# Ledger of designs, part 9: VHH binders against o26223

Target 1, 191 residues: o26223
Amino acid sequence: MKLLWTSQHIKVTVHIDGKVSKMDVLEAIKTRRSIRKYQDREVPEELIDKILDAAMCGPSAVDERPWHFIVVRNREMLEKIPEVHPYGAMVKDAPVAIIVCCDSSLEKIPGFWVQDCSIASQNILLAAHSLGLGAVWTGVYPLEDRVEGIRRLFSIPEHVIPFSVIPLGYPAENPGTRDLFDPDRIHLEKW

## First folded at step 1 (VHH)

Design b24 (framework vhh_lunsekimig_d3)
Fold by ESMFold2-Fast, scan of step 1:
Structure b24 (fold): chain B 191 residues (1-191), chain A 123 residues (1-123)
Amino acid sequence: as target 1 above (191 residues)
Amino acid sequence: EVQLVESGGGVVQPGGSLRLSCAASGSIFSINALYWYRQAAGIERELIASITSGGSTNYVDSVKGRFTISRDNSENTMYLQMNSLRAEDTGLYYCAAKSYGTPIYRSGKEDYWGQGTLVTVSS
């Protein structure tokens, strides 16, 4: 990835499979969609590394940065995720998944780790989209059955909380974009 | 594109000191982190020290307390101050850099590399 500074925008150019994609930050935010169908094609380790770097660049409450990540490429393990996560059926078809976790020993202010891990999860989705990949956030926390199931499956220690499972890959669907702007939700100076 | 040029290597006796420099040129605004690697004969290249653009540092255990990494962002130069040198510190020292978007925690996968400078610790 190359970063080019312009007077109004940072222009990002990425090379994926010899193809060049250009996307500014606002475009990435507005065009990202949940992707649940993936090509039967491996995601290079370099792209996963770029995505994880972006995940760790999010703000966190009092800079606690409580996140840890598990990268899952093993097909047998990916196939077991739907057994403990009923809305994670698409994970078995993904070439890779990232599990976002909170190390509770790093928490400085109670409860804010949820927001911290939400920010990390969203950054994963945006970074994946900017790199030509598709991804979807599947919720784990606060559903205790899913938390326990994922913990057992991946041998996660008791002080670490699995927060989300994000399968990703090259997209095999294009759902198109949405226009979600609603001016009725904006109040000036008072409710 | 970024170019890295090392200097400051040489021959020194055990217990001596050397200061290595790494000058960066080109698209320096793209640099997120800078690294010093060491390659000794018969041993794979090892990460010795790192420094981010924000000044956070990390060291391999064998050099903690003896080596100090620093960066002058205004001069686009990184330094490695090496004190209390030992025979096992002998090797080629490489400067390396990562761009924004390349994970800092992955050693050996740096985007740019210098040519290397030889440090020999010998009596």
Scores: ipSAE 0.000, ipTM 0.145, lowest interface PAE 16.4, mean pLDDT 84

Design b25 (framework vhh_lunsekimig_d3)
Fold by OpenDDE, second read of step 2:
Structure b25 (fold): chain B 191 residues (1-191), chain A 123 residues (1-123)
Amino acid sequence: as target 1 above (191 residues)
Amino acid sequence: EVQLVESGGGVVQPGGSLRLSCAASGSIFSINALYWYRQAAGIERELIASITSGGSTNYVDSVKGRFTISRDNSENTMYLQMNSLRAEDTGLYYCARDTEFYSGDYLESQDYWGQGTLVTVSS
């Protein structure tokens, strides 16, 4: 089965049979969509490794690289995530999820870890898309109830902060592409 | 819950005109970009027009010069004026809203679609 996401300017072809068309970085960025429906198909470990490699390639404040990643494939655990994450319902339907965390002991400058983990999370989304997978960023931080819920569920140490939960799988939906360019959001020299 | 409701579809002859409406409820309308999609039988859904929160518009080539997207923020309604309709314009037309919304101090995202309105162009 072939999923075709077409826009006026960019055509993305995803091969469900394991063949992935190469796309450049702009294509990946422009055609990426949040995917919340997944096929009943396992994601190869090789793809997860590539995604995690990409996740670790982003910049971080003074190169602090505070991120850790929990890869979750256990069905019972995936099914429990929605209990502590109200907007994480799709996680139970995904074959795998990545939980992005910050080890606060690695933080060198206060507060930049949020940016660091955001970059890592976005790289996961882009990498997944480029590899023919669908994913969605479900926010955990800064909502305390979600943070503590995920912490307890996965026995995460106090000095480690869960930041995002990203379910991944082969897409079972095609939401299409959007043109999000808004010239009204661009200001030259000053507001 | 955000709801989108399309209306205005119908049967028209080639060369005819229709005006579609999309009524949005349950969220702030004015800050979101809005989109028209259509889906012909056996064809994947395609984006055909967009309008930003600031009113900037874009169209796919196949509808340029014939279709006009607009919005009325006071009425929480988006429109699609379709002129010079062709047989190939036949399909189910959907409106979509920008997926991001602010709830409290946290950003959430969800895709919102209406049920669609059917446009049939036939002689």
Scores: ipSAE 0.005, ipTM 0.242, lowest interface PAE 11.4, mean pLDDT 85
Fold by ESMFold2-Fast, scan of step 1:
Structure b25 (fold): chain B 191 residues (1-191), chain A 123 residues (1-123)
Amino acid sequence: as target 1 above (191 residues)
Amino acid sequence: EVQLVESGGGVVQPGGSLRLSCAASGSIFSINALYWYRQAAGIERELIASITSGGSTNYVDSVKGRFTISRDNSENTMYLQMNSLRAEDTGLYYCARDTEFYSGDYLESQDYWGQGTLVTVSS
């Protein structure tokens, strides 16, 4: 088989002779890192579609699935996010960002939308990683100033709550692996 | 805001020893995994050693048996004891903490890395 690989300066076509293995679920979970530096490369729409499909596949309280997503590729809009989100400076350098929102009109049980949107956000991070992209979750809810800033910037209606802003792109950093397993946090049968 | 400050670097001869320290401000030190990275001239920053909140450690192969990472949660300080130093160990050493959660001001970029401490191994 042949793959067409494009970098910022070099277009490379490669022929693969042999097996290609995909990342399994445990590997994806254990090796995913927050990525805040991105290559100056466009993310294909097909990959964004796959990521959003994965986001909508999470469990949801009483199956309310209150999530809506805004896909932001416009450079001017991405550059304005740090003005309303003080820890979102990396967003201006990303080729694309996804804003995870809750449509409160879809809510069937009060308050569980936060868990629903957290699940959707994590699925975005894992799906991006599995596809060779890097991403980071920048928090919006429950910080009132960030919620209102993002709402105004993207003309989000009052019944919709912006939950997270997730910039993503091809990674320009490799923070390495982590050893996070801590058996002292595991209790058998009782506390 | 949590800040990391490295110290303890210097010039040593091959076979010598140094102990690096990483001091953290704030009260979240005990719950974070902590890392030592090395930046040599002309190469990208590489992970040298890590220690979890529970004390589990990992090392890159080139330093196993020579370097020991440790932490003192009561003093908000992490250490890297470096023995049997080699010319290849020369570089700027950075400490870093886990940045995976979006929580609050702790994700400000300056809270990831200290300013670094220089280690030079010369004969």
Scores: ipSAE 0.005, ipTM 0.222, lowest interface PAE 10.3, mean pLDDT 80

Design b26 (framework vhh_lunsekimig_d3)
Fold by ESMFold2-Fast, scan of step 1:
Structure b26 (fold): chain B 191 residues (1-191), chain A 123 residues (1-123)
Amino acid sequence: as target 1 above (191 residues)
Amino acid sequence: EVQLVESGGGVVQPGGSLRLSCAASGSIFSINALYWYRQAAGIERELIASITSGGSTNYVDSVKGRFTISRDNSENTMYLQMNSLRAEDTGLYYCAASWDGTEYSPLHEYDYWGQGTLVTVSS
């Protein structure tokens, strides 16, 4: 293992056995991009199951785990999502979408379900990327019109809150990776 | 120690029904999810149905409304009720179980597999 730093741009490179070794988890986090164009190709149920398992493995406030998921493969239903979510146009072109929901009856501490569902959403994106798929988080909560539109479209009960809609599929675009490290946002010991 | 043993396979005519069973020789109370996979000639092994420890189920679209997965934790047994069978349902059906005793639940990490039971749908 070797560690290399620079004063201009802090960059960590891991070397194992005299060769550069990629850290799969760190690399997945750094190379994941929002994908909005998909191949006309079905996603196997096995991959969706792996993604949903990863979604449920996130930390949750007081272990409340309030998340529920709706898996949408029906083309007619996918085509209706842009009617209630104006920036969700890419959803109609995806072979499948996952709707992340909060069951408020499972909430143990008020307000933290938003963070719980955010973690679940990010895990979906990372898991999809690690499996060779592309996905994008389209926001639903806290926009009341989108929340009510999605609830009505999918017959979601009043005690359940739709949080995000995540279309996914095999990617038909490759935007490359971003270099987002900004050392000016890191404060040592104090602000 | 856990051994998964499938039973209930056989030859059936189109439109018929079969019930597959998957019994564990040891306790599977610590196993979170149970699965049925199908391997057909010329097709990759595919997940047909799953059931979590809490009873939540999932099915591949081709069998929705026709197949029902269930579990009996007290008997350490899982079932697949197959109705309205079609020629394309022919294949070797595998029972699988994954252990979920960590803070991460990898659905793709299967601790136990059965040997499979053959289902043939033919006239």
Scores: ipSAE 0.000, ipTM 0.081, lowest interface PAE 18.5, mean pLDDT 79

Design b27 (framework vhh_lunsekimig_d3)
Fold by ESMFold2-Fast, scan of step 1:
Structure b27 (fold): chain B 191 residues (1-191), chain A 123 residues (1-123)
Amino acid sequence: as target 1 above (191 residues)
Amino acid sequence: EVQLVESGGGVVQPGGSLRLSCAASGSIFSINALYWYRQAAGIERELIASITSGGSTNYVDSVKGRFTISRDNSENTMYLQMNSLRAEDTGLYYCATYPKGSRLYTSHGMDYWGQGTLVTVSS
């Protein structure tokens, strides 16, 4: 058994033998990569639960928290996603996918649900990475054909908008990290 | 196997408060998301509150600001604190969950249910 506890900066895992491994939050952010190739291994339900908990901890406009999540493990359903999502081919090979949705009835301020669901989606990617999994954000909104395709496939009601489809699994690829820091994009005091 | 036992129901006057408890046994409680459902006379059973293993909560609009769900993983117990109770809150309250390792998380169809505890709000 392992115990997990996290400060704002460091995730610490204590193993049964007393050994400690840790991933700094900044390290997790900087080393996360989009993963599209997965091992033929199931993702335990407890890891999905931790990822969804992290997704719901994101800030939202006026605390509207408009997100709902569909967890898809059914192989037949995963195999149908590429039929309605042209860039979702990798989903059929993933052991699980999370569909991030917005319940429009929960929206308190127009338009900010897009930012809210983006934050939830990024938290899913970061949480997955911190737990040793790989994931990729495949976009659904704002493309109406993808929105309607996913809605019909998963019986999503009209007032709910599918935002993203995020396949997850143990990574079967290890792309190198990127150095994306660009000081020319930083302005002090004024533009 | 998980067993859920509710307690704390009773008769209370409008504006009053009650705290419901749901005690779990038979598996690792802290891994499971936990749910409170309500069934009123003539109305289909509805999900009113949920709490994930990490403590994130969700409420139906009619109880937001009045009800608070919480959990104590060390005691394998979940709570529903109900304040400012109204006549329409009357009903059977059930706690529910999935077994550890379940793949039915998305259906809102629960694998384990408590027996229910009756809450009556009446003068």
Scores: ipSAE 0.000, ipTM 0.103, lowest interface PAE 20.0, mean pLDDT 81

Design b28 (framework vhh_lunsekimig_d3)
Fold by ESMFold2-Fast, scan of step 1:
Structure b28 (fold): chain B 191 residues (1-191), chain A 124 residues (1-124)
Amino acid sequence: as target 1 above (191 residues)
Amino acid sequence: EVQLVESGGGVVQPGGSLRLSCAASGFTVSSNYLYWYRQAAGIERELIASIYSGGSTNYVDSVKGRFTISRDNSENTMYLQMNSLRAEDTGLYYCARDEGYSDWSETLGYFDYWGQGTLVTVSS
């Protein structure tokens, strides 16, 4: 399928420093970058609600929708995450973080919750970008020590698996854009 | 032919200072996200300092105010200045490169072009 430039079906309205701009879905996907530096500025609850709504709109295996989300704004809790997650140093500087979790009791097909939570995590990143925010995915699952560390920090029950920690805020960096398209990874009709 | 070569490690007394260097070839340090990691005995390799393509820096709390990450674009080299060294700073120090596009590199410590590491021992 070919998407035409005149199509408005994939347009998104983005608020950037009080300014309104339109970004189509392909532009949002191609320009989203991991953001690890944040402004000292609160993220409104309304934007978090929009991001979580988008997170839940992804496909899930046999519609199992196993995801649960923890929204962390407490500075003391954000500051403890790097002690449990070796590569999460930027989380303590973010105004908010979302922890994506799997409730294993909701799983209908073994193993697909990883894909379900990955889709939810990517939707969080993309929705944040479309709303003028920056975010980065810090990996928790399948690293057992990180899973148990995050579980203990946030009092997560044993049947729930923390999957990712996503700090987000208004960006304080602009890494720019690059072209990742590699035609050698595309095979026509067969390998 | 991308290469990272660490140097500057050694034995130092508590309270002393040491400067680590990470010499880069095959790419330009000013345009890349660069990191220092530490591997201490019995613990997972930990990100301790980073410098982003735009020049902003970040540190883990245990080294903030004591360590300074910098780069010299003319020498194509990144540095870690370590002051007020403590016994717990002992470990093997690695430099790593990321173009700043990988959501996976920082989360898993899987960067392209880890250096060979340089040993820092803080003891008498």
Scores: ipSAE 0.014, ipTM 0.429, lowest interface PAE 7.3, mean pLDDT 83

Design b29 (framework vhh_lunsekimig_d3)
Fold by ESMFold2-Fast, scan of step 1:
Structure b29 (fold): chain B 191 residues (1-191), chain A 123 residues (1-123)
Amino acid sequence: as target 1 above (191 residues)
Amino acid sequence: EVQLVESGGGVVQPGGSLRLSCAASGFTVSSNYLYWYRQAAGIERELIASIYSGGSTNYVDSVKGRFTISRDNSENTMYLQMNSLRAEDTGLYYCARGKTYSSGRLPYKFDYWGQGTLVTVSS
């Protein structure tokens, strides 16, 4: 049984034969879309917890795991993000955003933190999608104006680098599917 | 200046009730992660209850169904309503403002600005 709650109604969806409709990993990867429109509906803390757990499970260079996360639900703070991030207009309409950061003091090999934080960001997107949420990655690093703007907004120390801002919520849009497989990008044995 | 001031503790019989208050200044309770912790003699401080700006709440299993965390935005105060109190609920209760989300997991990072208020449950 699946209980669906909207702002005014409770709907119950029963799963036949006790089967749970779960998205497998390949389906999650292939069907995840950037979502920029969100329902006026709170995201439970338990779902954010699961998303952050998944984010920290990514591989990192020499297991440096340099990522830190800021969870932003404060409406006033969310409304200020577009002021320092020109392509982050949708963030003000999201119920929550996660800021992915690198603590440079945890870096073991220079420069690999970018890949580490990219992996964490993608895991956030996939985990959100698998839990019925929508999200979008808005880029911060390597644009210095955005890095410094986000740093000042959230009192981020100088040794910590904000990498991405990921607003998320229950989706209010359904962009559909894409077939992105391009065999011309696959080379056998040699270029 | 950020301040949290606890009050409402006291001595109560088993099965009784108490309401603790946490008065906030320098920030708004409705826009922050807020926690109640309990420190019992000889035991490490433990997270009892949390409330988030959106109204989400979480409780440690030992108090579920008995304790209720809430906030009053007009008074800028957070509360812990404690019902059906037991001897094991005895302890010093602290409120704290978090800088990061915590939903019943060990807190990652937060500002401890509260002084604590003593609750004693005795026959």
Scores: ipSAE 0.000, ipTM 0.137, lowest interface PAE 16.6, mean pLDDT 81

Design b3 (framework vhh_lunsekimig_d3)
Fold by ESMFold2-Fast, scan of step 1:
Structure b3 (fold): chain B 191 residues (1-191), chain A 123 residues (1-123)
Amino acid sequence: as target 1 above (191 residues)
Amino acid sequence: EVQLVESGGGVVQPGGSLRLSCAASGFTFSSYALYWYRQAAGIERELIASITSGGSTNYVDSVKGRFTISRDNSENTMYLQMNSLRAEDTGLYYCATKYRSGYSPLKTGYDYWGQGTLVTVSS
């Protein structure tokens, strides 16, 4: 448990595997890992609501916020995702998945919706991790066969583009953290 | 297509026993929690027993110690063993499981229900 301030401010708490804990932003970013194995436990709707709230708080180009989300819990539908997404085999074993979509009618500046939906997807991963869940980003856009397959499977309108499929659940694997800092990728004042 | 089919209801004397079955198809049965609900005449459906995918059980106080919920994942069937039946146990018994195919922060109900099986405890 990490304090925010000594005797000054309310603590923020997160449920992690039945335990109450606190994780700061840098810790969440550095310890988040892709999780592809999930416990056979239901994820409460309240946690999904918190994750989607966090997803919508990301910055977007010209504040266009073009994102829509489909929450999928139906096992039959989850089992059909690998048929249209070759790297989505783990989705059928997850209790829930979120499909991140772009509503092109909300786009104010062409092309930036990709960055907008990437930010929303990453916020889903970080929020899930902070709440004791595991998740992984499986790519849909820009692969046209996957875009069309997901669109047909979930009855997504032509003006809406499915961007990513993110399965979520309580983790059934605990990969260690990675030391990824590489100073050779930092250039001072010029290349 | 998800289907839940209850059976085993009937007429029984107070103090008697019945075993209800819920046969499931169209989903990965072993991965989901399953529920028994009861609806008495003029009263809303109430959750009386639940069993998680891992086998943990929970009961409403009025049936605790008298009813036992169990599951057989190899047969895709859930059971409710009812002992020491009372007149207040009379009602339609429904099996249910939770699925959601879209976002709705206002949804609190279950996606799939069986048709119900009638249990009548006559004095």
Scores: ipSAE 0.000, ipTM 0.094, lowest interface PAE 18.9, mean pLDDT 82

Design b30 (framework vhh_lunsekimig_d3)
Fold by ESMFold2-Fast, scan of step 1:
Structure b30 (fold): chain B 191 residues (1-191), chain A 123 residues (1-123)
Amino acid sequence: as target 1 above (191 residues)
Amino acid sequence: EVQLVESGGGVVQPGGSLRLSCAASGFTVSSNYLYWYRQAAGIERELIASIYSGGSTNYVDSVKGRFTISRDNSENTMYLQMNSLRAEDTGLYYCAAESLYDGSEFTPDYDYWGQGTLVTVSS
């Protein structure tokens, strides 16, 4: 039995060639990269369900959890995103995109929804990477033209704010690893 | 050190053609996301064309079918071929490059910008 948009979909295997590859948390964080080139290959709904489950596990200010998500698979809609998001050109080539939104009616502390939605967005990127997918966070909020463009394109109501657009798919590029550790940014005991 | 140098701008009549060049030094064009921006008098700078590491391209609607972005890896140069030019294409054209690694996901944070090259479409 298969039901859409239930955690039952998470029970399907995400094994690669019949063997489970385990990536620890630190490895996932250190090796995740922005991926903007995707294979012409469908992403199973079971993987999207796992990614969205992870997105909702982030900490949230006073546990307000204001996030809502739009999953876009429609080719015509994906091809329209670059028209309202100038740095979203890669979205038209992605098999799927997730739009992270804030329902402002759920906000308990003014302004903290930005942090909540940032955390959800990063969890999407990390979860995608851990599942063998690639993704990139394209910024929408606080740029008024992008916010309005995305709202209009997806019929998003006035009290809901589109925050980010995250295309994802099986990666068609491998940018390699970066070493970003900078000890000069660490201060011991005092500034 | 890294730099981008635009060239190829000039005065052209409506319906004419120009090819803009963006010569790169200190980095490789084939491994970077590359962009052409246009800034018209009194109007904010707008993204008009992009080419990504896999060769995928994007164009703003007003230039689709008329402009073509490309790169020549042997010359380490990016181009913008502009055909059927219109008066509204007049402006200062900038090239920009972004690293293939984690660039800014919030707003464009380009590693490199050029000086710009002026295109004037008038009779």
Scores: ipSAE 0.006, ipTM 0.219, lowest interface PAE 10.5, mean pLDDT 81

Design b31 (framework vhh_lunsekimig_d3)
Fold by ESMFold2-Fast, scan of step 1:
Structure b31 (fold): chain B 191 residues (1-191), chain A 123 residues (1-123)
Amino acid sequence: as target 1 above (191 residues)
Amino acid sequence: EVQLVESGGGVVQPGGSLRLSCAASGFTVSSNYLYWYRQAAGIERELIASIYSGGSTNYVDSVKGRFTISRDNSENTMYLQMNSLRAEDTGLYYCARTSPHYKYGSTIQFDYWGQGTLVTVSS
């Protein structure tokens, strides 16, 4: 017999068995670019699982790990995101998007959840890039209208704060890398 | 065809140990996501341990260091080794399999559950 249950405390962790990234860490950091144009091609779930595993490996203030993730593949839902996020037009053309959220009930130090969710978001971007995908961080928090719009669209509880929407897919554009090193921003010993 | 059968429950004193078994038929343990849940009287059913297709494991904080989830591929069976048992560990223990179509951010659909095995921690 089949029995269906819903649990609010389910954690799904994907083990990355034998997977080798295609890029060195420094190469991934230096060559990652925001990608806003995607091929009409599905992203396999195993790649999403690898990306989310990387997201959860980030450091967090006093190890609070307040992040939760919503994976959106439904075309109709992706098409509604630009209605509540003016700069999220590319999301409707992506095969999948990840919404990074903070469960405020898990917060141990006030305010540090923003840094925690930023770390998770950046790890998603780097992991996607290392796996041959393109992604872009579209900001939700701290813009109140976007936070509430995304919350209502995805039935997110009041104690959970949507932080970022990250569409991703196989890239259909190839922006050149940038050399951003600026020695004038480095101060030895003191300011 | 697909079936999960729990066994190994019983009465044990505080500080004791029990090993629960979840025998699987109709699918391969090593290629599926499997879970142990606990249901105590007056308490919502909670996830206590998970094992994934690659063998990685996860535990709820209250059982970390005390419980160990494992698989035996030759027996097609999942286990839960429970050490240093406490009164609050009392409950019905269920094994469950996640649907192969489960996606993150959706309501988790378990396509198969076992019938449960009772663990009572008392003098």
Scores: ipSAE 0.000, ipTM 0.103, lowest interface PAE 19.1, mean pLDDT 81

Design b32 (framework vhh_lunsekimig_d3)
Fold by ESMFold2-Fast, scan of step 1:
Structure b32 (fold): chain B 191 residues (1-191), chain A 123 residues (1-123)
Amino acid sequence: as target 1 above (191 residues)
Amino acid sequence: EVQLVESGGGVVQPGGSLRLSCAASGFTVSSNYLYWYRQAAGIERELIASIYSGGSTNYVDSVKGRFTISRDNSENTMYLQMNSLRAEDTGLYYCATDYSGEWLDSTPEGDYWGQGTLVTVSS
């Protein structure tokens, strides 16, 4: 990230295309926020490739790695997502969205694909944040109407399950950081 | 610290109109996602209207075309304009924001809730 100029009210930080930010892992985890307002600016393909590489590096039950990804940049398709996803209105305003899917034919043990796709989704959010982008996880599975709506909209085969829709872009909001540490949820030696 | 205070509820005849207000403190309405929820007797609290930081809005089918969600940044207040009210619209109306909301967008729970304002449609 490089600061090139400032206005009266804002500092403009330029995200150098194809470069990883200096953010360490703990900082990325602690400062990542759901971002739903995006600049009117395209996300380079190189950054999407880096995000998807990170998504596929997650642990997977019996190394089944059942994830597939659909990258959506088409404005008309992005505008149709809110029709089948009632909480996805912000997707219309995003330059790109990633749909995380499970190919059930790759599943080796029943049910663990949900954890696998959750891990992939979180890695997308963390990777996006580390690269100076903002993203939000909008839930699809296990809500049957959303699963079937997204399937129909993107011509997804019956053996593939859409899991999440993650819009991404350069952030146009800064919600700040939360202090969520709760020691009452930590039990030493026994429950 | 976030606080939400609803007002504008009351008794109105079928076909009438009401405008609900949600005054916000501790955050700015122009920067956050804002929601109106409705809770009728014997029914779970439901999301009826949303306005997102980018200005996009969503409505449940039963209120679409009759209700309009908006915000006034200068007053730091959001509104729900309700037209052509029906007996089925009777309930407690809550505003909510999830400016800290993570993972699942526009959850029915929201992050912060107001106290609610009662709307009764009765002749």
Scores: ipSAE 0.006, ipTM 0.199, lowest interface PAE 9.5, mean pLDDT 81

